# VH-VL binders against tRNA threonylcarbamoyladenosine biosynthesis protein TsaE (tsaE), part 13

Target 1, 162 residues: tRNA threonylcarbamoyladenosine biosynthesis protein TsaE (tsaE), of Nostoc sp. (o52749)
Amino acid sequence: MTIDQMTIDQMTKIFLADKESTLNLGILLGETLTAGSVILLEGDLGAGKTTLVQGLGKGLSITEPIVSPTFTLINEYTEGRIPLYHLDLYRLEPQEVLSLNLEIYWEGIEIIPGIVAIEWSERMPYKPSTYINVLLTYGDEGSRQAEITPFNCTISDLIATK

## First folded at step 20 (VH-VL; from z2 with light chain N52Y)

Design g4
Fold by ESMFold2, look of step 21:
Structure g4 (fold): chain C 162 residues (1-162), chain A 123 residues (1-123), chain B 109 residues (1-109)
Amino acid sequence: as target 1 above (162 residues)
Amino acid sequence: EVQLVESGGGVVQPGRSLRLSCAASGFTFDSYAMHWVRQAPGKGLEWVAVIWYDGSRKYYADSVKGRFTISRDNSKNTLYLQMDSLRAEDTAVYYCAKVPYEGKGSYTHFDYWGQGTLVTVSS
Amino acid sequence: SSELTQDPAVSVALGQTVRITCQGDSLRKYYAHWYQQKPGQAPVLVIYGKDYRPSGIPDRFSGSSSGNTASLTITGAQAEDEADYYCSSRDSSSWHLVVFGGGTKLTVL
């Protein structure tokens, strides 16, 4: 039996001068990503994860307010082009995350495919076979940097052209 | 061959309690989430409660929350429903049902159902 | 409200195609699952998810969904298909919870 090789695209670094830059990156992703896409968001509090998801919603033509699902765990939006499933794992231990069986959101069996955006994804004890990892870090004078790493998908060209 | 056998149904007065059991065989019981679903005579199906395979999560329909308690004993391959403060509207056939995937408590379709046990709440 | 709405009754001529519908807000994000129930019997899973058919269910049964509506389609209906049909899905507010439609009585003529 041969183990299939995983294909990853090269990590792309994007300078985010301000909050609007982070929002615009989200808009680009919301306009271009297809149903079944998973975005894993990493970064400290205040790094811009929720702002990026607000951009995703705008790119999907969602007009409802998008707020952090820190207490609700999952907020689901069906108003836009495709569903947006917004998760925040901040309050969970990895074993609690495992028990939720969150893979139902991208397996396409019971839940209609959409974009899955997971804040604090470093709490996950497992990863999907295809995803986009976005690490948001602080820079100088209120700026941020996004480190975008696609796994088993080809998204970097869309980011570079937009 | 998967089998689910409910028991403990009967006639009981309003305000009283009753405990239902569901005996499971033919599968690894402690790997599967289990549900209770009820059906009033001549009426449709109504979901009641779920318990994860390891008992870590339990959820209830609003109509029974605070009155019913779902539990399981994995050493006896048995699912339970403790029904307190029973009302006439709780009169139904009660089914236990199995989720099809090991370790997948979040799935909500049922591949096997028991035969049901009748609970009648009557003054 | 996470109510799933089904027509209470539908008829089909033997050998013809029928569609049983289920409507609700939760169906914009969750697929419906379909159960067949004959008198005096427990429900039987017929279709789940997008269009998955359990082993032993005839290929004349299929599922589909669009918007807030899911459908069970039976092509070439047979006399033994006469039964009550229930859809189920998840509660719109609490994705761990299950909701059932009111049921549709299918009569095969």
Scores: ipSAE 0.765, ipTM 0.878, lowest interface PAE 0.8, mean pLDDT 89
Fold by OpenDDE, look of step 21:
Structure g4 (fold): chain C 162 residues (1-162), chain A 123 residues (1-123), chain B 109 residues (1-109)
Amino acid sequence: as target 1 above (162 residues)
Amino acid sequence: EVQLVESGGGVVQPGRSLRLSCAASGFTFDSYAMHWVRQAPGKGLEWVAVIWYDGSRKYYADSVKGRFTISRDNSKNTLYLQMDSLRAEDTAVYYCAKVPYEGKGSYTHFDYWGQGTLVTVSS
Amino acid sequence: SSELTQDPAVSVALGQTVRITCQGDSLRKYYAHWYQQKPGQAPVLVIYGKDYRPSGIPDRFSGSSSGNTASLTITGAQAEDEADYYCSSRDSSSWHLVVFGGGTKLTVL
């Protein structure tokens, strides 16, 4: 899929043949998204959410291993082109999420803007005004599908000029 | 007008306990996270603890963790700091401080401070 | 626990510009906040976040950040600006914790 196609479509479906494809999608997003971008990740356990974030890290030139933040809730990586904030809400109820005030990561007041990636974003009672949603679903024979939907933006609005 | 008034300071021996209070007025107290910050005589500022607006979350500096307890009574617009097992290094002026935003306890800059209360721990 | 470091003392001539710098790993991902403290008084917030001034703070105060550093700049120092200045930010190890720098004593000559 080309960047042009991603910028034109309100919703884009991408076939992911294997784990490497998921990683490559993440790499593309990590290379193109700008500071302040929020990516909300949905999908069942094992759908490849963490793999996508690992791709994001690679696209940002982060060399530190990116691991699931299921238990830590938040992992922060600062050695890349821009910071990566990786959140996982799997263990949290919506009310608990609300109390964490996660919006501090994209408000840009106390935390330096970066890419915010939130796994299990469906648990969020409130969402930012601008974000992209990525739904990962299982396909046949171990494949996956990504449904990318921008909200109050286009993909191009989040792409840095190279 | 926002006002924060600390009280409860005094002279205590090591190993003893002391409870500080901070009386708040001029804002909706039960909607704001509150912090304690201390300053040893002639030294710099040291963050002590934070409590969320509803008391649901509390965090402490390592230097006081396990010894100090932050709490609040929203019906009385009062913040507390229970200090147990006091040490000489706990000697300081203790300030209460508020965050500037309602319901956003994760913020870490303080728009209002009290005038502080002095705690002296000595034999 | 992370650490923020400041020079213990700096001086500036009246009407001149001075920059107070804060350094620490936490500043790679968190903005610094700055407090002014005069003798016998409580600290006063003068700059927070990227470069925000609270109401009542003169526009001669400004903030900046680069790498693992943050700076408070006073453009056109006044006699009343003589004070201790502290930087502060979230702790690098935990975003729920707060850390302060050691403070910088500013003398206006």
Scores: ipSAE 0.716, ipTM 0.886, lowest interface PAE 0.6, mean pLDDT 93

